# Ledger of designs, part 5: VH-VL binders against Uncharacterized protein aq_532

Target 1, 203 residues: Uncharacterized protein aq_532, of Aquifex aeolicus (o66814)
Amino acid sequence: SDYLLRAESLFSQLKDANAKEETPYLYGKVKGYYEAIKLYAVEYKEDRIKTLFTLMSKNTKKAVRGAYTEREPLTELITFEPRVYFEEYCDGIMDECFYEKHYEKEKFIELVDYFSLKRRVEFLRNHEGKYCAPFDFGMAEALFNAVSLELMQEKPDEKVLIALREKLEPILVMAEEKLRYAMKKELPCYRNRLSEHIGYWKP

## First folded at step 20 (VH-VL; from Z5 with heavy chain W102F)

Design J2
Fold by ESMFold2, fold request of step 22:
Structure J2 (fold): chain C 203 residues (1-203), chain A 121 residues (1-121), chain B 107 residues (1-107)
Amino acid sequence: as target 1 above (203 residues)
Amino acid sequence: QVTLKESGPTLVKPTQTLTLTCTFSGFSLSTRSMGVAWIRQPPGKALEWLAHIYWDDDKYYYPALTNRLTITKDTSKNQVVLTMTNMDPVDTATYYCAHTEFNDYFPFDYWGQGTLVTVSS
Amino acid sequence: EIVLTQSPDFQSVTPKEKVTITCRASQSIRSYIHWYQQKPDQYPKLLIKYASQSFSGVPSRFSGSGSGTDFTLTINSLEAEDAATYYCQQYYSWPYTFGQGTKVEIK
């Protein structure tokens, strides 16, 4: 199967449904998965593309349905939770041992500053990023999910991780700046979510 | 090792202008998302946020005090300065500076030791 | 501006007992609340951010919960070093405001 060609077909379906205007968060998320798939296609990583394509397809269906029903839920956030282990260093002369905490995949986690990325995406998700910066937040969330999925691989690809991080950072910054502005000015996208139980219809 | 320290006068007369300097280390206001806030605490009373400033010179003030407060930064010296005009005895308080980070939930996560400022005739 | 009302104002608690402190907001603040500990003659220290996220180095006996208007800070087993005044603080709306504080002492 040609996942890149299939992904382009899914993406074109979003254009036909006017998802960019009707479901901008989900549209951004599908766009982010598409960008990740393109990065993997350059590296000929078909096994890693399959999962991203499934996520892209699921979010495409939700965006198309959402455009009809004026409903746009938050969708998946994929986080890599590395296991922790301790490395022991012993002094053979004094027979004293020192313990240092380490993470699974520590070098790759540091390569992309993963815990910082996770915290920043969660911040947007928890503070109305979907409403105040829908396209950028959706796209950032998908690219972050791609980083998580790569870190979950037995042997993460450093070149892909760097490329994903480089694509993700400017988008994440834009979402963060839009949200900070909305909160400072108390814009409707931020304040109209005051009731946790009120359903909303948006144009 | 984030540390902050407040400096300035401990006694001012009513109507005088208070100038406080926060000197910090362990972070820089050249770093995106970083900020410094000023919070005061009158003796025996609750904390009161006054102002904060971010690395990009974005500034926030307590609305009722905007005409009295000015916050500025000097990134190269790792300093943030608060100026408060027309001091009154009700402004007697311990003044703290604190680190904050906007994309990490806006906490006041590291504080200076505080400096007591007494406003008296 | 949003008023945060803490309850109780004061608690005297036997060591190792559970302490519960509540913070009620005058309107919904979603989960945009932090908790601080201030020991006698010390500066405040962050304990909990975003209603329930423990700050680095905070003992596991401290936890936070709640959303909307009602929030709780819990100390599962009070230690002598926990004698302090505790403040909630909202960052939902301008200006940022603090609760009046809850003083906890060992009985």
Scores: ipSAE 0.725, ipTM 0.880, lowest interface PAE 1.5, mean pLDDT 90
Fold by ESMFold2, look of step 20:
Structure J2 (fold): chain C 203 residues (1-203), chain A 121 residues (1-121), chain B 107 residues (1-107)
Amino acid sequence: as target 1 above (203 residues)
Amino acid sequence: QVTLKESGPTLVKPTQTLTLTCTFSGFSLSTRSMGVAWIRQPPGKALEWLAHIYWDDDKYYYPALTNRLTITKDTSKNQVVLTMTNMDPVDTATYYCAHTEFNDYFPFDYWGQGTLVTVSS
Amino acid sequence: EIVLTQSPDFQSVTPKEKVTITCRASQSIRSYIHWYQQKPDQYPKLLIKYASQSFSGVPSRFSGSGSGTDFTLTINSLEAEDAATYYCQQYYSWPYTFGQGTKVEIK
């Protein structure tokens, strides 16, 4: 239950390293995990909070080290890979059988439009989102990871999924719009990206 | 199911203005990320992108043709219109409209059947 | 503007054999390339997006690869219905451009 206070203390390390400026993608990712932790705290889900705090802490350490070394790697993308099942349907006479494809957790996948979220996050990840919209992309990636982790639970919580989805959407939109603008205008974050020592695009 | 269909004149005279309409269904330009593009193909030649427009009226034109092209949309009618001024015989081509989605890698993923426009003296 | 040069311009291939079509960009386009198939008298159809991602409903015999300036489309076992012209298209830099096409015929 002390995870919220411990999460707040991680920001002291980030401030000391000037991570918001030096490693904005990782800073955004840490912030995104923090937002997910706050949602779970409302629902009293301490086991999920522990997992998210571990990820938040790991990304904080990478942000601090990255600010020092002028390196900011992409970090974890957690994807839920649902099992596929085939349901056989035969009539009363065994003349022909039909197979219907089903996904594990299909109701929950549809509730958050998971495959669309996955595609959009991967699009940003593949098209310089880290450089052209680092803070928003980092936050979106962390919130997406939280969605994936919830879908991996034995019984996903619908309220949490909806809340994560609602938090994620505007952040994802902002990242996507920044990237589209950068690509249209061929901004330095996109076209003439220098070594990883160079700063990032800012609005 | 996404479908698109081009309509407009099939024969124009040099110097005239061509107006083509793309009518589509299965998506709406009220939906974020959605767009419609125009691509042409001269007989026996390669494809050439001309223009596209997104739901928020963001527009892109082939640079050498910017003074000749206008792309507009009517979201309520599910239509996109391409106007091309000062037609020349070199502009004889099949004109296609296509769906595109910017946050899904910008592909031309669904196409209309195309309409052949002949520019003759 | 980025020029895409495809090779070969034309290829006549025995059924069931492997077809390789190359696309060379005049500068690096990272992996920002799509592939299209156009059968005679038909509109183009998307096959591969982002260098290697198969579009929905595309047979598994089609695959794409490459990054930077050199890209390939592979048909690992040519079928009769694959006779078509194939185009690469870059979306890295404005304006978007297509290659000149590669026509594939069945021997």
Scores: ipSAE 0.725, ipTM 0.881, lowest interface PAE 1.5, mean pLDDT 90
Fold by OpenDDE, look of step 21:
Structure J2 (fold): chain C 203 residues (1-203), chain A 121 residues (1-121), chain B 107 residues (1-107)
Amino acid sequence: as target 1 above (203 residues)
Amino acid sequence: QVTLKESGPTLVKPTQTLTLTCTFSGFSLSTRSMGVAWIRQPPGKALEWLAHIYWDDDKYYYPALTNRLTITKDTSKNQVVLTMTNMDPVDTATYYCAHTEFNDYFPFDYWGQGTLVTVSS
Amino acid sequence: EIVLTQSPDFQSVTPKEKVTITCRASQSIRSYIHWYQQKPDQYPKLLIKYASQSFSGVPSRFSGSGSGTDFTLTINSLEAEDAATYYCQQYYSWPYTFGQGTKVEIK
């Protein structure tokens, strides 16, 4: 894929700009998108690649500029909002009926445990994980966005969803552990919203 | 379904040690992000946080009572124990244990019914 | 410790009226605040978490707002069963602290 080559180029630009050290949140975000693009490239999902590449490109520009501060807003979060419907089940023997709540694309939602992922990512986001776990948080968000994007498809790809989940879970755990520790111990990155990276954040 | 229940003596003499046990179900303290807290409420007064214990055995105490409080867990029994030394009539209160989850913004979302502990000679 | 001051301490309200309870923190706590309802002779129940998120099963007439130091719990239309004492609680820093409570009675 042409986009894959371009994505590699963007990622190289981050390295040249020392973005990992200067803007770890954005670096994580871009890296997450890059990983997702690689997965989609194998599956020849060009439309998803285009979307993710656009996001990757935007964040790459920000990272390269190095203008990320405490006041810099969080980058994009994509959430899948499934339709809800109720299905009636009747027992022909007992003549009793009940209603069950169902979600659109429930199979795929359950496959990745999407609502759990969403809650966990939102927790990190709402507690400003970019300060205490910038790289892991950024990468987790990007991969989560990819999961959401796939769920938004008319026909989500099960293989891709599984692969994304497998990449996302360990990163998410790391981000959570760092943030939880920081909050419990009231570390400076939590209290003062200063990155654990020296000199990274400025008021 | 998460449930919690406090147990222990309801009458304690001054200078004695109070030992309360919180027995819970519906969650485990072996699970990451889970925690249990003790909160008390003197009759007709406000709520007062006393202590926290988390899945990783990390513990937190109300500073003014740190030297009197000990919180421990037995994960295998789904129990959390609070000990409070040198009880005084001022410690008369309803004692609650409550569930908390880190990844759910640390609310006390589930409570026990509470147990009234009276300190009197 | 962070001090939470609620206002008012007591409020007598006619059913169907709007009730507003405020909670002021001695310092910024971002949105790290919860609201509880406690009826007489009952344990406290969670109403609002993280300043504005309704807990499961909580009627829609309850809402929370605010950030930083000033927070508000609102009961849009007071029902008889809403007679209770309401507490705010912060989890921004140790020790966790509660407000002194606001008692709401029905006229």
Scores: ipSAE 0.856, ipTM 0.940, lowest interface PAE 0.6, mean pLDDT 92
Fold by ESMFold2, fold request of step 22:
Structure J2 (fold): chain C 203 residues (1-203), chain A 121 residues (1-121), chain B 107 residues (1-107)
Amino acid sequence: as target 1 above (203 residues)
Amino acid sequence: QVTLKESGPTLVKPTQTLTLTCTFSGFSLSTRSMGVAWIRQPPGKALEWLAHIYWDDDKYYYPALTNRLTITKDTSKNQVVLTMTNMDPVDTATYYCAHTEFNDYFPFDYWGQGTLVTVSS
Amino acid sequence: EIVLTQSPDFQSVTPKEKVTITCRASQSIRSYIHWYQQKPDQYPKLLIKYASQSFSGVPSRFSGSGSGTDFTLTINSLEAEDAATYYCQQYYSWPYTFGQGTKVEIK
């Protein structure tokens, strides 16, 4: 589709700025959105492609600018917040009743294990994932955002959710393993980052 | 429904080796992110983390005790074993095992009831 | 090794009043701190993780706050069942360490 070719052209801008090396978190995030766009293009879901392209383009601009200014901010995390309700059911006409907690779009939430994905991405975000596993964390964040956006749809597509989940899982695992290693060894990306960036450190 | 239980000797002589077993249910060390820790508490004193092990056999030890501690797991039996060599009266404490989860902020979220180990002649 | 110093060591509080327990770290630990409750003759129970996230099943009267070196556990309205010793624990640097504890009694 037109958005797919436009998405591919954004990588020329990233290459010119050396974004893979200079802003690896944002580069990973752009790459994650690109992977989601490719998945949606196979399913002919142009409305979702437009939304993802907008996010990809925004993060590309930040990556390019960040590469030239040595700034790499955390960007959007999109979470789906399902409404909760309780459903009453009884054993018989005069027996005691029980209340069961339910979520909006419960079967889709369970299909991708959404609350687990959300917890794992938030854990990385809260524990220096941007610095200790920048590419994998950025890519995982973008794919997670794509999952959230699909869950927000009036009728989520099960095939798309499964495909996104399958792409996301190995990337999350890699980011989590890199972070655990960094925390275990107290690598500079984790423990002493602020101290390393203060003072007279020059190349 | 996570449950952990410590077992092993309650009286140990100085210089002996202590072996404690944590038997658990409601989770498995075949599940990614899951781990089991050992924490002790001398009578009337603060808690002290000793060691923990994750599903992939990744191990962590209190640095000053690394030469005295060994932690191992048996996934099929739902057991984690702590061995501490060269016991001394200062090691008298209640020993707890606890569940932890790596990618859920590393808490000690479920604990066993504890076992008091007294080191005395 | 990071030392966590709790304050006060002990307090006796009338029911329904607010309890405040502080934990001061010997260096910045960002927000990498948990809080535990240990009732007499019982094992510890997790209350708060990551400075402010309530653990499942913990009453809403318990809350945590703070970052850097200074952290607070608050019991908004003390209940009789809250009589216990409370511990903070950091997971920022090895070894993991606990505070010395704060014993809370009903006055």
Scores: ipSAE 0.706, ipTM 0.875, lowest interface PAE 1.6, mean pLDDT 90

Design J2
Fold by ESMFold2, look of step 24:
Structure J2 (fold): chain C 203 residues (1-203), chain A 121 residues (1-121), chain B 107 residues (1-107)
Amino acid sequence: as target 1 above (203 residues)
Amino acid sequence: QVTLKESGPTLVKPTQTLTLTCTFSGFSLSTRSMGVAWIRQPPGKALEWLAHIYWDDDKYYYPALTNRLTITKDTSKNQVVLTMTNMDPVDTATYYCAHTEFNDYFPFDYWGQGTLVTVSS
Amino acid sequence: EIVLTQSPDFQSVTPKEKVTITCRASQSIRSYIHWYQQKPDQYPKLLIKYASQSFSGVPSRFSGSGSGTDFTLTINSLEAEDAATYYCQQYYSWPYTFGQGTKVEIK
């Protein structure tokens, strides 16, 4: 019943399937969820650990099956969509009015620079990050999902958000640099015909 | 507010070297992901991308023009310089500099007003 | 070099009508396309990035769609200020290239 012990046991399945080599994106994603679970474990937040373990377990099953079938799908991206409101104010010196856009949970959004994180993860997801930087992108995506889930809480935990952000940034940078290089050099991970069949028509 | 402004000569003779300076504010090339591009537009014709440079000095050139183009930056002055050698009347165009960000889909999202450069003897 | 061919080159449209501009790529560019608006004597302005994502401050009447080789920019209900030349631009392969432009005028 110990979610941390159960999470650690999933790595035996991954090792047996050689998932780190065969499905590096999903392996990275599983690793990212595990790192998030460890952060929550020191805070004794069992309900959040349960959610992350469910995601970790689902991605582990896909990684194992994918390693044996050479199929590695993109999996969940969890985004927080805050409500927006506007505040109007007028400057007597300038004698004109301004509209200031505000978000729910604005303090926490600013704490992690959430909109920047979302944009960067979506960019990687949309530009072959799975193929050109699979481990780093997978891990970044899972940690980003953990950030989103925390922002969805009624009262987000600032200490956890900071810790997630600090772990996420270097991994995200590595994925971005690998992708930029692959696009500049038009490497096979970016220009291979297989990657063209993954790009579908968008409505 | 992001602003960019092009400066340099408006009349250049064939074979001369064109040097254009982009001066900008509202962002810095000390910030990761930020870049500045040069795009030109011959009168009445379509836009043509020429070059761009990122905060880490990574540079991109229109492949057929790599022998003629040099892009450099001065981060402390918020300036990017484009040098184009061996100008020809076909290079007559409005030259724009623009902001771009590599992890935000590479668009040219903010532009300068442009400067018309005429190449004529 | 990837050639982007826009259609039509020119159209005159009555106010409030729907405008559709197409961009066809000479090979698949996935969804790696942007759209720009350029009014006379003005610099270009970004409208749509990554085929369908509206840029900040762009009116909701503008939308983009498509993938592979065929893309569209739609103006749901044309306004007078929308009279301009519209360009598509791909960033899939070097060099980055633009379409030849579509000029939209009020009828």
Scores: ipSAE 0.671, ipTM 0.858, lowest interface PAE 1.8, mean pLDDT 90
Fold by OpenDDE, fold request of step 22:
Parts: structure tokens; C-alpha cells; sequence
Structure J2 (fold): chain C 203 residues (1-203), chain A 121 residues (1-121), chain B 107 residues (1-107)
């Protein structure tokens, strides 16, 4: 894919800017988008690749120009909002009725356990993940965004969703463990929102 | 459905050791992010956190009571045990165990009914 | 340890009136606070998590707000069943701590 070649140029720019060390959250985002693009490339999903590459480029520019600091607001989080409908159920004894909530594309939501995933990502987002696990958290958000993007499609690709989930899960676990450690030890990244250098955390 | 239940002696003499067991269902401490906490409440007084234990055996204690408290888990039995040494009448309280989860903002979202422990000669 | 101070300690309120309970932390705790309701002779129940998120099954009349050091639990229209003691609890730093509680009675 042409986008994969173009991605090499972006990483070259990031390297020149020392983005991995200076802006690890943004670097993580870019890396996460790149990983998602690779998965989409296998499935020939050019439209999704284009969207993710745009986000990849955007975050690259922020990192390279130094226009973004790690203390600035978090970057984009894409969430899937499924259509909701209700089914009415009535008991046959007292004729009392209740409603059960259902979601559009429930099959795919369940496939990736989307709401659990969303909850975990938002938890990190709300609890200093950006500072205590910037790289992992950035990657996790990017991959989550890809999951959300796929769920927004008229016909989500099951293979891509599974692959994205498999890639995302270990990264989330790592970010969560880093945060838990930071909270336990009350590290500066947690208390003062001072991003830790890569390698400070050890399990 | 998550349920918890405290069990143990309801009467303890001063200087003796209290052993309480929390038996739970609806979750497992083999599952990542799961935890159990102990909280007590003296009659007519406020709640006081005592100890935490997580799925990976990570433990936390109230600092003033660290030397007196021990929390352990038996995952196979779905039980958490709290021991408190050198009991004193001031330790008279209702003792609760509660469910907590790391990835869900650390709430005590499910509680046992509590067990009243009286320390008296 | 972080000290949580609730205000007031006691309120006697007429049904359908608005109830406001405040919780002040000795230092900034971001939004890392929960609210609990404890009725007489019952175990505490979670009401609000993370300062403003309602727990499952909690009536809409309950709401939480605040960040930093000052937090508020609001009961928009008090019901008779809301007679209870309410506690705030922080999880910003170990050890976890509770407020002293606010007892709400019905007039």
C-alpha cells in the first residue's frame, strides 16, 4: 500500500524529532495507528487506511513541530455510539411489562467486548494514563479508535476486529499495570502529571 | 450476581487475635483487576478502611494498623481472610468485606451484610 | 493520610426538598471520590463513583459534582426512603479514607 510507504517517511520525521522520548504519548498514538493500518492493509480496506493515516499524520505533525506538549489536552478519542432499541417483555401472570435494551451491530460489539474495552480505555484516560504510561496509553487509544471506526462501518469486518482486539489487549494490560504501580508508589507522573521517561517503570 | 458474606467469632477477649473470613461468589480473584477489601464501623461511628487484596496478591493495609493486620486469599475457595492481633475494646465494630475492581475506578460496589465483633473481657 | 470533611454532620429535611452534602479534601484528589449511602442497620451502598458517575440502579435524583478539593452530593427531591447516612470516600492516595458522614433525617 502507498500509505505504508508514506508511513515510513512519518517515522523518519519522528525519529529526527526524537519524538519517542520527547512526546511518547503522541509517538504511541502514531505507532498505534500504524499497527492498525497494517492490519487493514491485509484486508484491503483502503478507506479505513486513509482515515487512520490522516490521524497518524496529524499526530506526527504535532510531535515534530513541538506544537504539542505532554501537558496539553488529550488527543482524539473515537467512540462508537450504537443505535439503541428496546424490546418489550411481559409476564404472563400479572401482565407487567419491562423493556430490554438492544444495540445495533450487537454481534460485533460482543465480538470485541466493546463496552468493556471502552471502559478500560476511558479509565486510563481519566486516571493519568497519559503521564504514567504515555506510549502504551497512546497506542491503546489509537487501536481503540480503529476498533470504533470499524464498528461505524455499515458492514464491519470481523477479521479486522478480532485482530485489533488481539493487538490492543496486551497493550492495555501493560498500561494498566504501569498506572497501578504509579498510583501505589505515588510517582511524579501520577501526583504531578510529569511524564515519566521511558524505562522508569519496572514490574 | 456478586455476593459476599463475613464469618467468624462475634466475641473476642482483649489481647486475642480476631480471624474473619469473607466468602464470596459472582467473581473470582483469579480474574485480573478483581479485589476484596475489609472495612469496619464502630457503633454509631464512621466507616474505616482496613485492608485490600488483589488478584495478584498485592496487599494494602491501613498504616496505623499494619502491624496488627494480615490479609490473605484462597482463590480456590473464593475466600479472603483477615486477621487482627491484640484486639482491644476500641476495636469493637461491624466488620465488612467488599468487592473492588481496579479498572472500574476502585469502588466498593458490593458489600457483605457485616458481622459485629465485640471485644470484651 | 487525606482527610475528608463532610458538611453538615446532620440535616433534617422535608420531603421533596433539595439536599446538598459537601465533602472537602485536605488536598487535591482530582475526581477520585465515591459516595455511599447507608441506611440504619444496613450495609453501605455505592451511589456515585468518580465524583459524578451514577452507579447502576441509583435513582436520577442523586447526583455528584466537584473536582480538586470540593465535592457535592445532591438529592434533587428528597424521598422518605432517602433517610440515611451518606459518606464520601477517596481513592487518590493510600490509605483510602472516608468522610465522617452526613446523617439525613426526614421531618
Amino acid sequence: as target 1 above (203 residues)
Amino acid sequence: QVTLKESGPTLVKPTQTLTLTCTFSGFSLSTRSMGVAWIRQPPGKALEWLAHIYWDDDKYYYPALTNRLTITKDTSKNQVVLTMTNMDPVDTATYYCAHTEFNDYFPFDYWGQGTLVTVSS
Amino acid sequence: EIVLTQSPDFQSVTPKEKVTITCRASQSIRSYIHWYQQKPDQYPKLLIKYASQSFSGVPSRFSGSGSGTDFTLTINSLEAEDAATYYCQQYYSWPYTFGQGTKVEIK
Scores: ipSAE 0.871, ipTM 0.950, lowest interface PAE 0.6, mean pLDDT 93
Fold by OpenDDE, look of step 20:
Structure J2 (fold): chain C 203 residues (1-203), chain A 121 residues (1-121), chain B 107 residues (1-107)
Amino acid sequence: as target 1 above (203 residues)
Amino acid sequence: QVTLKESGPTLVKPTQTLTLTCTFSGFSLSTRSMGVAWIRQPPGKALEWLAHIYWDDDKYYYPALTNRLTITKDTSKNQVVLTMTNMDPVDTATYYCAHTEFNDYFPFDYWGQGTLVTVSS
Amino acid sequence: EIVLTQSPDFQSVTPKEKVTITCRASQSIRSYIHWYQQKPDQYPKLLIKYASQSFSGVPSRFSGSGSGTDFTLTINSLEAEDAATYYCQQYYSWPYTFGQGTKVEIK
């Protein structure tokens, strides 16, 4: 895929700019998108690759140009909002009926435990994940965005969703563990995120 | 589905040690991000956090009471135990245990009904 | 420790009126605050988490706002069943601390 080659080039440029050290959150984000693109490339999902490449490119530019609003600002989070519908069930004997709540694409939502993922990512986003686990947090967000993007498709690909989940879960766990430790022990990355620690995680 | 229940003596003499047990269901302290805390409330007064234990056995205590408090867990029994030494009438309160989950913003989302502990001669 | 001061200590309110409870922290706690409701002879129940997120099963008339040092719990239209003491609680720093509570009574 042409986009895959271009993605490789972008990622190389980011490495050359020492972005891993200077902008670890964005570096993680870009790397996450790159990993997702590689997965989609294997499955020949060109439309999703285009979308993720655009996001990857935007974040790469931010990392290189350094828009220092809050030094390393949070970037996009994509969430899937499923439609809700109700099904009526009747006993057929006493004419007693009840309604069950269902989500569109419920099978796929359950497959990746999407709401749990969303909750976990938002928790990191709303706390000091950017400062205490910038790389892992960035990667987690990017992969989560890919999961959301896949769920937004008319026909989500089960294989891709499973692969993304398998990639995301270990990274998300690492980010959570780092943040949990930082909060419990009140580390400088947690307490001084706006002062001495400019988005860099230090154990 | 998460439930907690406090158990232990309801009457303690001054200078004695209080031992309370929190038995819970619907979650496990072997699961990451899970925690259990003890909170007390003197009659007609505000809530006071006492101690906290996490899935990884990390423990935290109210500083003024650190030398008097010990919190432990038995994951196999789904129990958390709080011991408080040198009890005084001022320690008379309803004692609660509560569930907390890190990934859900650390609130005390589920509570036991509490147990009133009276310290008296 | 971080001190949380609630205002007022007591309110007597007519049903359907708006109730506002304020919680002020001695230092910035960002949004790391929760609100609890405690009815007489009952255990506290979680209402609002992370300053503004409603807990599951909480009526929509309850809402939370604020960041930094000043936080507010609002009951848009007070119902008789809302008679209780309300507490704010911070989890920004150890030790965790509660406000002194605000008692809301129905006129």
Scores: ipSAE 0.872, ipTM 0.945, lowest interface PAE 0.6, mean pLDDT 93
Fold by OpenDDE, fold request of step 22:
Structure J2 (fold): chain C 203 residues (1-203), chain A 121 residues (1-121), chain B 107 residues (1-107)
Amino acid sequence: as target 1 above (203 residues)
Amino acid sequence: QVTLKESGPTLVKPTQTLTLTCTFSGFSLSTRSMGVAWIRQPPGKALEWLAHIYWDDDKYYYPALTNRLTITKDTSKNQVVLTMTNMDPVDTATYYCAHTEFNDYFPFDYWGQGTLVTVSS
Amino acid sequence: EIVLTQSPDFQSVTPKEKVTITCRASQSIRSYIHWYQQKPDQYPKLLIKYASQSFSGVPSRFSGSGSGTDFTLTINSLEAEDAATYYCQQYYSWPYTFGQGTKVEIK
């Protein structure tokens, strides 16, 4: 895929900027989108790849700049909430009538247990996931957005949804475990919102 | 539907050990993020958290009572057991077990009806 | 441990009036606080989680607000059935702790 080749270029930029260490959350998010793109590539879903690549590129630029702002949402999620609430937290992926369309796709929502995933991601977002598990949380957020994106399609692909869920689950677990440990030990990432570094937590 | 029920002695003598069992349904401690907590309430007083146990056997105790408290689980029976040693009249209270979940902001969202434990000679 | 202090300890209110209960933490707990309602001779019931999220089945007249150290539980229009003791509870740090409770009676 052409997009996969282009993605390699983005990672080169991230490497040059040492983004993995300097901006682990954004790096994680970029990595998550890349993993989703790889899954879509197997299924030849070019339209989804384009959308995710746009997000990947956007976050790559942010990561390279090394800019964090508290004025922007920590996470940008695609949800099945009313539009007025969705607009506040969406990652720029919006369908004009997405709310009504999503109710027609209950079987797919149940297939991936979407609301459970949403709740878990939201939990991390609201409990210093950005600081205590920046890379894992970033990846999880991106993959969850990919799940949401697929559910927004007129004809969601079951294989892709399952694959995304399978990739997302262990990452969510890792993020949750890191956060739980950080809360238990009251680590600086939790108490003072200082970026967590390797060595504070071991699986 | 989640339900919890406390069982055990309602009368304990000073210095004896209290053993309470929480039997629950509607969830399993084999499921990730699930937990059970014990909370007590002396008559006419406020609630006091005592202990937590999670699906992976991770345990938390109230520090002042750590040496007196032991919390264990039997996943196959859907039971959590709390033992408290060296009971004193000051430990007289209604004891509750409650459901909690890590991934849901740690609320005590479901409670048992509680069991009144009186410590008296 | 983190100490939660509620105010007032007791409140007698006429039906349909607004009730405000405050909970102050000894240190910042962000939004990591829950509210419970306990009616006489009953077990506590979850009302609000994470400072402002209503639990399932809770009437809309109940709401929570606040962050940091100061939190508020509001009953917009008191009903007779709302006579109870209300507790705040933090989960920011172990051990988890409760406020001393606020008893609301119907005048």
Scores: ipSAE 0.864, ipTM 0.952, lowest interface PAE 0.6, mean pLDDT 90

